VH-VL binders against q9vpl3. Designs and how they scored, part 368

Target 1, 224 residues: q9vpl3
Amino acid sequence: RGKINIQRPKAPHYERARVVAVTQPKYPELPKAKSCFKTRAERTQQQQENPYNEIIAREVRNWLDHSRLVAFFHLSSITADDIFRVRVQLHKQNLHLKSYGSKIIEQAVKNTRYEAIVPLFHSNHCIVFSPDPEKTAALLRIVRRVPQMVLLGGIVEETMLSRNQLVAYAQMPGLHAVQAQLVQTLSQAPGHLIQQLQAHQNSFVQVLDVHAKNQMNEETPKST
Below, E stands for the ipSAE of ESMFold2; O stands for the ipSAE of OpenDDE; V2 stands for 0.75 times the mean of E and O plus 0.25 times the DockQ between their complexes.

## First folded at step 12 (VH-VL)

Design C110 (framework fv_imvotamab_arm2; at its last look DockQ between E and O 0.40; V2 from the best seeds 0.51)
Fold by ESMFold2, look of step 12:
Structure C110 (fold): chain C 224 residues (1-224), chain A 120 residues (1-120), chain B 112 residues (1-112)
Amino acid sequence: as target 1 above (224 residues)
Amino acid sequence: EVQLVQSGAEVKKPGESLKISCKGSGYSFSHYWIGWVRQMPGKGLEWMGIIYPSDSYTRYSPSFQGQVTISADKSITTAYLQWSSLKASDTAMYYCARLDYGEYFGFDYWGQGTLVTVSS
Amino acid sequence: DIVMTQTPLSSPVTLGQPASISCRSSQSLVHSYGNTYLSWLQQRPGQPPRLLIYKISNRFSGVPDRFSGSGAGTDFTLKISRVEAEDVGVYYCMQATQFPYTFGGGTKVEIK
């Protein structure tokens, strides 16, 4: 049949596109509403698929509930042999490489604070789960040699981290999960105050000990 | 390193109960599904059901619903297939197999099988 | 239930020659967003099944490159480009697109 003008929207936001349309040739808008009528095959597949996807989402929820480290990657074309080798290397570090459909991830994180991650999965992707947040450095070391995997961000100790925050977390020595959470929630608090309190802890104990000794030995009357 | 080790062959009489086991090792047992597959003598493969050991969620093939019980004990990384009353027609090889939806979306590792013989 | 039909039932093959196994499903195995969860299993004599091919065409680890899978929708093929003695056994297709999971009836590959 006749041609349909399928012109991709290259203009920004709808309101900006409206202003542009006053000064430029009008482009057809992409369809914003789907047909209300579906074929019998499409309707049947959708009704059967949703309960099945929920069963698969159970697996995703279990990984999320038991993972203190979750990292999201864009995945470029990669052979089955190459992805298997990466999976084995990650597994040795207690890092578990997975990929799930975007609808399944959406169902898994529905009604959680993690709903914001769903847009990350509109393209080809993979996820790495681990109970061990200290393995973040090992993860980044392994995937540095895998150009097909591009880090997008992650979750550490139930705190969402950007790509740069996750890289910074990986460079910190020791177990900084508590400190990372505190930094995220106390972003306006000066970090030097915390370090100053820790540095003066020994001196503060000494002052209290001297004060207690003086009060016990003298027993001076208080003023009225 | 991923291994599924099943309990040994069984010779039983009709009416007896039986519980066979599948012990997983070398992976995060509770995070992967375990399925049970029957192979009748000289026949093909039949899916019996699947369990998620983390919460013991199960699904059965309609052909086996009510005929067997699938269970798991994640503390000892073991899944089970159980009959309350065996029939001669239950004579078969029974396999357990691991399933993932995030890697291969299929049964990637299989146990060695447990031969169950039911005869008088 | 999705019925999986394999042909041939038996495939006697001369060593070094190709073998081709067909699997047809009673309905489309395409899941939403284009994924098709069709696997091929090999069962050597006296052994449990093992995974050969997942998601139509991806070889599982340790599977020789002489094995290949192809197909779409309802029609799928497993090919062995040059049959070796170790390839003797029964091959099954399996669908995981919906419950209950179902297998093809099997194809026995033999050396003649």
Scores: ipSAE 0.777, ipTM 0.891, lowest interface PAE 0.8, mean pLDDT 80
Fold by OpenDDE, look of step 12:
Structure C110 (fold): chain C 224 residues (1-224), chain A 120 residues (1-120), chain B 112 residues (1-112)
Amino acid sequence: as target 1 above (224 residues)
Amino acid sequence: EVQLVQSGAEVKKPGESLKISCKGSGYSFSHYWIGWVRQMPGKGLEWMGIIYPSDSYTRYSPSFQGQVTISADKSITTAYLQWSSLKASDTAMYYCARLDYGEYFGFDYWGQGTLVTVSS
Amino acid sequence: DIVMTQTPLSSPVTLGQPASISCRSSQSLVHSYGNTYLSWLQQRPGQPPRLLIYKISNRFSGVPDRFSGSGAGTDFTLKISRVEAEDVGVYYCMQATQFPYTFGGGTKVEIK
């Protein structure tokens, strides 16, 4: 039984070859993915001009503009379930966890005051928005329990903060408390100044007294 | 709690104008898109369009472009769907729904629907 | 426009039995950013639609765990592990990857 040469099958009989040739499904030429030949620049431009992306970018911009607290997180191997849990927890604190594409974010912040955040979005990321900057501590508390969420930085009261700065901010007493402390400090400042001024004067007087006493002792002739 | 409350059922004649409303509550109305969805009697759901209430930016389905007008008043957290001239074929249930691109990228909350009946 | 095709049109199911609904899109629902924006909605009789599943497989808040979504590209499935009486209604898939957003034709789940 001759080994069927699978590598060089005998040409089918002419009639069979004709039938096979006619019955070969003419697969429409896969549209040459014109996209494969588009330069990165063209692709990027086309993506930027996508009305759909513009719509989403508008939403992103709106969140940025109306949030007093914005925190940026890197997501490392987080499950959908974990994200959901976190979202629920955050929501209870009026913190809104959103996830957008990096390109959408880029489009949203282009030529805006937020443009500096673009480098933060090179990987899987999420953004937490809040209208209340006092919720920073709550946010960090919640996220601390989620090791898959890595804080990258944020915006508080229109100021961009590093990770460390956000942590520090969260540890600060509320604005009112800080203001109160400031007022107290300022109110005490005159008293301290007066004390310091008086201390110097008193020290000076003491030095003068000692000098005067020494001079008096030198002028007392030893009456032999 | 997030709620969308729509205006009541409407009975109109062909050629009449109509404006129905969808009031959002329990969330920041300006941060979320509102969409309108038509459901003809015994039929499926049809997306009509969306509006961003903050700036009233609107997108329509091609099938509904020029047929309806979607608007919003953010001051009263209300979105609108209106017809200049109703047709019998406009008889349907109309739903408003909130669209969240940042989380669900879909309609997460729906109004109760407004039944519009157009009969001669 | 992306055409969403659901099968079956009707799914009579015995209480406690599983149900499966298929949704096929005419083109890939993978967005340029890598996400697939497919949702499943439930519409009970006389009620508005309710979001069940978003982004293929994520359950919306308050949705029982008996509901699950799966799929990729153009083929998606909603599964109900154990159908309950309250699950009676019409289920729709929806794509939000491209404008205009489009719905499937719906699948009616009924109790036998």
Scores: ipSAE 0.318, ipTM 0.684, lowest interface PAE 1.5, mean pLDDT 86
ESMFold2 (binder alone), look of step 12: mean pLDDT 92; pTM 0.944

Design C111 (framework fv_imvotamab_arm2; at its last look DockQ between E and O 0.46; V2 from the best seeds 0.49)
Fold by OpenDDE, look of step 12:
Structure C111 (fold): chain C 224 residues (1-224), chain A 120 residues (1-120), chain B 112 residues (1-112)
Amino acid sequence: as target 1 above (224 residues)
Amino acid sequence: EVQLVQSGAEVKKPGESLKISCKGSGYSFSHYWIGWVRQMPGKGLEWMGLIYPSDSYTRYSPSFQGQVTISADKSITTAYLQWSSLKASDTAMYYCARLDYGDYFGFDYWGQGTLVTVSS
Amino acid sequence: DIVMTQTPLSSPVTLGQPASISCRSSQSLVHSYGNTYLSWLQQRPGQPPRLLIYKISNRFSGVPDRFSGSGAGTDFTLKISRVEAEDVGVYYCMQATQFPYTFGGGTKVEIK
């Protein structure tokens, strides 16, 4: 039984060839994905002009504008379930975890004060929003338990903070406590200054007294 | 808890105007989109449009463009759906729903619905 | 407009048995950013719709584990591992990848 040459099949009989030719489904030419020929710039522009993206970008901007605490996280191999758990925990603290596409973020912050955050969004990321900057400590506490969430930085009270700065901020006593401490320190400053000034004066007087005593002892003639 | 409470059932005649409401509570009303969905009797769900309450930016389904007006008052955390002239074909249950693009990208919370009956 | 087609229209199921609902979209639901915005909603009799699944396979808060979503591109499936009496209702798929948002025609789950 001759090995059916699958590589060079014998040309079918003329009639069969005709039938096969006629029955070959004319697959519509796959629309040349016009997208393959669009320059990156054109693609980006088209994406920017997408009304859908604009809508989402508007939401992102709104969150940024109304949040006093914004934290940016990189997500490393986190499961949906893990994200959900974290979200629930954060929500209990009035922390809102959101995830948006990088392009949406870019569109949202373009030509705004937030434009500097764009480089943070090159990979899988999430954003946590809060109206309360005092929740920074709570946020960090929750996220510490989630190794898949890596803090990149954030915005607190309209100030961009690095990761380390956010950590430091979280460790600081509340603004009121710091203010109170400052007031206390300032209130004590005059007292300390006075003490220091007095200490120097007292020391000077003591030195002078010793000097005077020594001079008096030298002037007392040994009455032989 | 997030809640959307809609206005009560309405019975109207053809040609009459109607405005129904959806009040949001338990969340920041200005941060979430509100959508309206129509459900005709015994039929499926139809998206009508969206509004962003913070700036009242609105998107309509083409099928509902010009047929209804969606508005919102963020001060009282309320969204509205209104008709200038009702038709018998407008008889349906209307739902408002919250849309969150950041979390679920879907309608996560729904109002109880407002039944609108338009009959002669 | 993206047309969402659900099958079957009606799914009579015996209590404790699994149910499966299919949703097919006329176009890919993959957004330009790579996400697929397909949701499943449950509407119990006389109640408003409830979100069950978002982004194909994620369970919404409070949704039992017996509900699961799967799929990709244009074909999506909602599965109920063990149907309970409370699961009676109409289920809808929804796409939010493109405006206008569109729903499937619904699948009625009933107890045999």
Scores: ipSAE 0.208, ipTM 0.654, lowest interface PAE 1.9, mean pLDDT 85
Fold by ESMFold2, look of step 12:
Structure C111 (fold): chain C 224 residues (1-224), chain A 120 residues (1-120), chain B 112 residues (1-112)
Amino acid sequence: as target 1 above (224 residues)
Amino acid sequence: EVQLVQSGAEVKKPGESLKISCKGSGYSFSHYWIGWVRQMPGKGLEWMGLIYPSDSYTRYSPSFQGQVTISADKSITTAYLQWSSLKASDTAMYYCARLDYGDYFGFDYWGQGTLVTVSS
Amino acid sequence: DIVMTQTPLSSPVTLGQPASISCRSSQSLVHSYGNTYLSWLQQRPGQPPRLLIYKISNRFSGVPDRFSGSGAGTDFTLKISRVEAEDVGVYYCMQATQFPYTFGGGTKVEIK
């Protein structure tokens, strides 16, 4: 059972828990004995302590619901002039730079599949929203010149991507070009090509599943 | 370029209805709050309320709850402030302003104002 | 409701000299994770208000660097290092830490 303690296991268990937190809707927590005896008035008051945050969370949900691309960054100290210049460059590409408190993000994604993103907001951060997932490459080009913004990961077509997966997504040609490249490389025999494709298989499957799920197009069964 | 353009000045009599408008352009209208602010002649600024055009959620200052109606039509990027029955004390300048919780957490862009004059 | 009190009510200043405007809130404006949502607005004669400073000390785009904001908790200050003729008008502090949003009573800056 192990009721007594929540002393966390060694580093391999920590790394596994971190991966699970990225892919899971919510990280489980143990209740405290003290919290179990809170009065009804205290619990109601604690719920009411967030009504202002809930109003702001409405804005966050609207961005999430209308964004096919969401990118998360750690934000170091930056001047108001520099962040304004970045915001203007991003806006020209229909990329919207925002920042919200972690409690507001938590309320916005509560009881959704995106609850796993909450731990990303315990450090100084910013978020970029866009309805256009094809703008991922433009986003990364712009922020490459901004060392104060460090990519943590993102959401594309309702699929959570790690930093490396998002970078890989940005470098992919359009879906049809990727399909053509796969056909051409598979027709060439060496096992090295198969090994490279297998090493990135999970990333490609996630991208294709996101694309098919959000913007399903039927393929023509015959071609001339 | 973010702009908020308000409807023109109004001269009304007590008891008449009125609806004034605030048209936003140059930004994603539905993602940003619109607030209404009153300035009585020779006086300071008073917050009247907010609307989120995406879902029409509204929040009123207690002083204005039940006195006015705030609404929006996101398809034409326009917010509205309405009175069903004007009073002489409603004579004031009315501003709309955009609020962005994700950036400035304040009213970053303002309309030019709509002067409403109510006299018997 | 949070009451915002500004002093002075009127600030006549000589061109090129500094001006300082105080704003005091009836309760702390510090909110979640230490954020404080205090803004300063400028209203020139015959014009709508415009944003000068957000989140205590951040200058909005297009605002000259002679404007600066400072403060914490309940006490906040707007400073103009060298007043120019175009700075004449009324300045307001505003809090967005909780509803209802409230403004200070205003400080009129005039050239003497």
Scores: ipSAE 0.786, ipTM 0.898, lowest interface PAE 0.9, mean pLDDT 80
ESMFold2 (binder alone), look of step 12: mean pLDDT 92; pTM 0.943

Design C112 (framework fv_imvotamab_arm2; at its last look DockQ between E and O 0.45; V2 from the best seeds 0.66)
Fold by ESMFold2, look of step 12:
Structure C112 (fold): chain C 224 residues (1-224), chain A 120 residues (1-120), chain B 112 residues (1-112)
Amino acid sequence: as target 1 above (224 residues)
Amino acid sequence: EVQLVQSGAEVKKPGESLKISCKGSGYSFSHYWIGWVRQMPGKGLEWMGIIYPSDSYTRYSPSFQGQVTISADKSITTAYLQWSSLKASDTAMYYCARIDYGDYFGFDYWGQGTLVTVSS
Amino acid sequence: DIVMTQTPLSSPVTLGQPASISCRSSQSLVHSYGNTYLSWLQQRPGQPPRLLIYKISNRFSGVPDRFSGSGAGTDFTLKISRVEAEDVGVYYCMQATQFPYTFGGGTKVEIK
């Protein structure tokens, strides 16, 4: 026998309200379609709050536009004192810890290349912004001691990176070493680069040629 | 440490113009909103408006729309509150304060205040 | 505009005794995603306001734990568990749920 659920000891009215909420009709929709059963009062409140949310979204866009490093975290329960200490440690490294509502994030990134990040914010979360992508290693070292913050992924130099890619990026050598490695690669790879481009080009041409032949056969019936 | 340092007290006559300042330091100035709050002598606090220094976007309280101009110069990390023609009823203490919608969602750091006295 | 009403207007209190300040809003301060943007500010004599409590019950950094906030919806309370001499001043509630931002009228806490 398991533990007694707190819902059972309470008055039927409270449990009835909770059961009604979970048993409302639900169509098989994408997660974000849950809003189709919002009350009229909730819809009206959201319409009145959207212009205010745009003010906050302006702040989010400014952080995104001026941050070469953006890291996304799931945030478990944490005290205000603990999160403040983490924020101070991050700030010393020019890393800025923020949290915004999911609708505000969605509004901020609407019609941008970053719309793909919106699903990350359906749970409790925080975001770290920085103009300094080289601070990724410092970020990961600081957060390593904060089990309540779980890395989900990030954006570096306007490129979305998975959690593992961001960790790998943090281990890359400094800018000078990367520049030297690029020069060495280019100096040793002119034939390989050309060959690789030609192979991709030939593959693409071959796909187009098959498609064109199929189109001609469908349009021109054979005559015997 | 986050600091907002305001310009010194002003004594003016009705009809004169005035521009007071609020200089921010210890944080990324253009990423945070600056609000202005009036406190008339012996009275409570009144929100006047906010500005986002990154692009100078402003919102005014209806009570202050058209009465003052809020501006900012992010290159010197400074916000301004300006009157084109002061009235005796403008005599008050004026505070600037920072707002961070990504954290406290309220006025987290305040300037020391600028006393403006308008008398004939 | 959301009207913020504070009571009492004045709270004389004996050193070491508790103080309780009430703030009532004319409408709910709950934003659509469940956060309530109610703050408490302290203004000591001759000083600017300072943030004490944000989002109803969270203490700002450097605020002693004798300060606590509570409430929901339209009714909010700031408590000082043991008033000290440095707690003398005027306390304001403030809402940032919608424009225009509005403050309560203030509650003066003083030693009697």
Scores: ipSAE 0.769, ipTM 0.894, lowest interface PAE 0.9, mean pLDDT 80
Fold by OpenDDE, look of step 12:
Structure C112 (fold): chain C 224 residues (1-224), chain A 120 residues (1-120), chain B 112 residues (1-112)
Amino acid sequence: as target 1 above (224 residues)
Amino acid sequence: EVQLVQSGAEVKKPGESLKISCKGSGYSFSHYWIGWVRQMPGKGLEWMGIIYPSDSYTRYSPSFQGQVTISADKSITTAYLQWSSLKASDTAMYYCARIDYGDYFGFDYWGQGTLVTVSS
Amino acid sequence: DIVMTQTPLSSPVTLGQPASISCRSSQSLVHSYGNTYLSWLQQRPGQPPRLLIYKISNRFSGVPDRFSGSGAGTDFTLKISRVEAEDVGVYYCMQATQFPYTFGGGTKVEIK
């Protein structure tokens, strides 16, 4: 019984070949895989037009518009658990920690007064929002215990602040305290201001008197 | 504490209009999205749509587009789901839920649900 | 639409034993920003859904440590290390990576 040559099977009889040819499932040509590689441009454009991003961007904008304190943080190797802990602590102080994609933030702030914040979002980041600028000190106190959160800067009362400026702001007495101090200073100052104003006037009068005396001395003819 | 309280159960006839409510409390209502979810009797959850209360921006699931209207009144921290003409097939439990995109990216808090029964 | 497929449909479990629920998505749930927005919800009988897990593996506030989520891309798993009586209910996976949001069909966890 001749070894069935499995490597070169004898061509089937013409009739069998015809049946096999007709019964071969015509697999639809797999659509030539349009190179799934949407060009970076197409991906970017599609991402820009994604209604999903718009929705989230709307939220981001709303937070920015309604917050009097906004702080930007870089996140360095922070765990989800750590973030959760921090979030809880912040929430107790009416501070809201949020994390959004950089592109979403870009979209949210495009052509707005917040556009300057875009360069801050090149890496893992989070944003803390608060309606109360007085919570800046509390915020900094909380995040000081979280070395994975690095303060980059913030917005306080619609003013962009550097990291150092934000720290300085937190150390300042509250607006009311400053106002009170100002009022106190102003209330105490009438006497000092009057003295200083009078001192300048007196000095000016003295200078004028000296000038007048010098002019009179030059006009006295030496009676030879 | 964050709470969503929905209006009570409704029994309606086909063709009637209905508006159910979801009141949020314990958080800044205008900053968070509200979503509506349908659950037919003995069935799973179906996302219907979302609204941003701050500006009433809405987005619907294609399956519910034109079938329902989602609205909100931020002054009273309330979101609404309404039908112009109810069908028997609208019989379901309806849930409102808060969506937090800044953290959880999902429905973090849910209302107790409103049962809507539409029968002839 | 992204189709979420849960298995099993029903999971009878003995008290104190572990349970595992699988969720598969028809598409990758990885968002363009790198996050995966998969959540697990628990619905106890007669109650509204409750968030258990968000972003694959993060427990929501108040969720016991016996619940854990894992997975990547299109395959996700919810595990209950030791099932308690209060864990009876229907569990749903949910994707929020793409609109419309979609839920799995649910898995009913019951006590044998």
Scores: ipSAE 0.696, ipTM 0.856, lowest interface PAE 0.8, mean pLDDT 87
ESMFold2 (binder alone), look of step 12: mean pLDDT 92; pTM 0.940

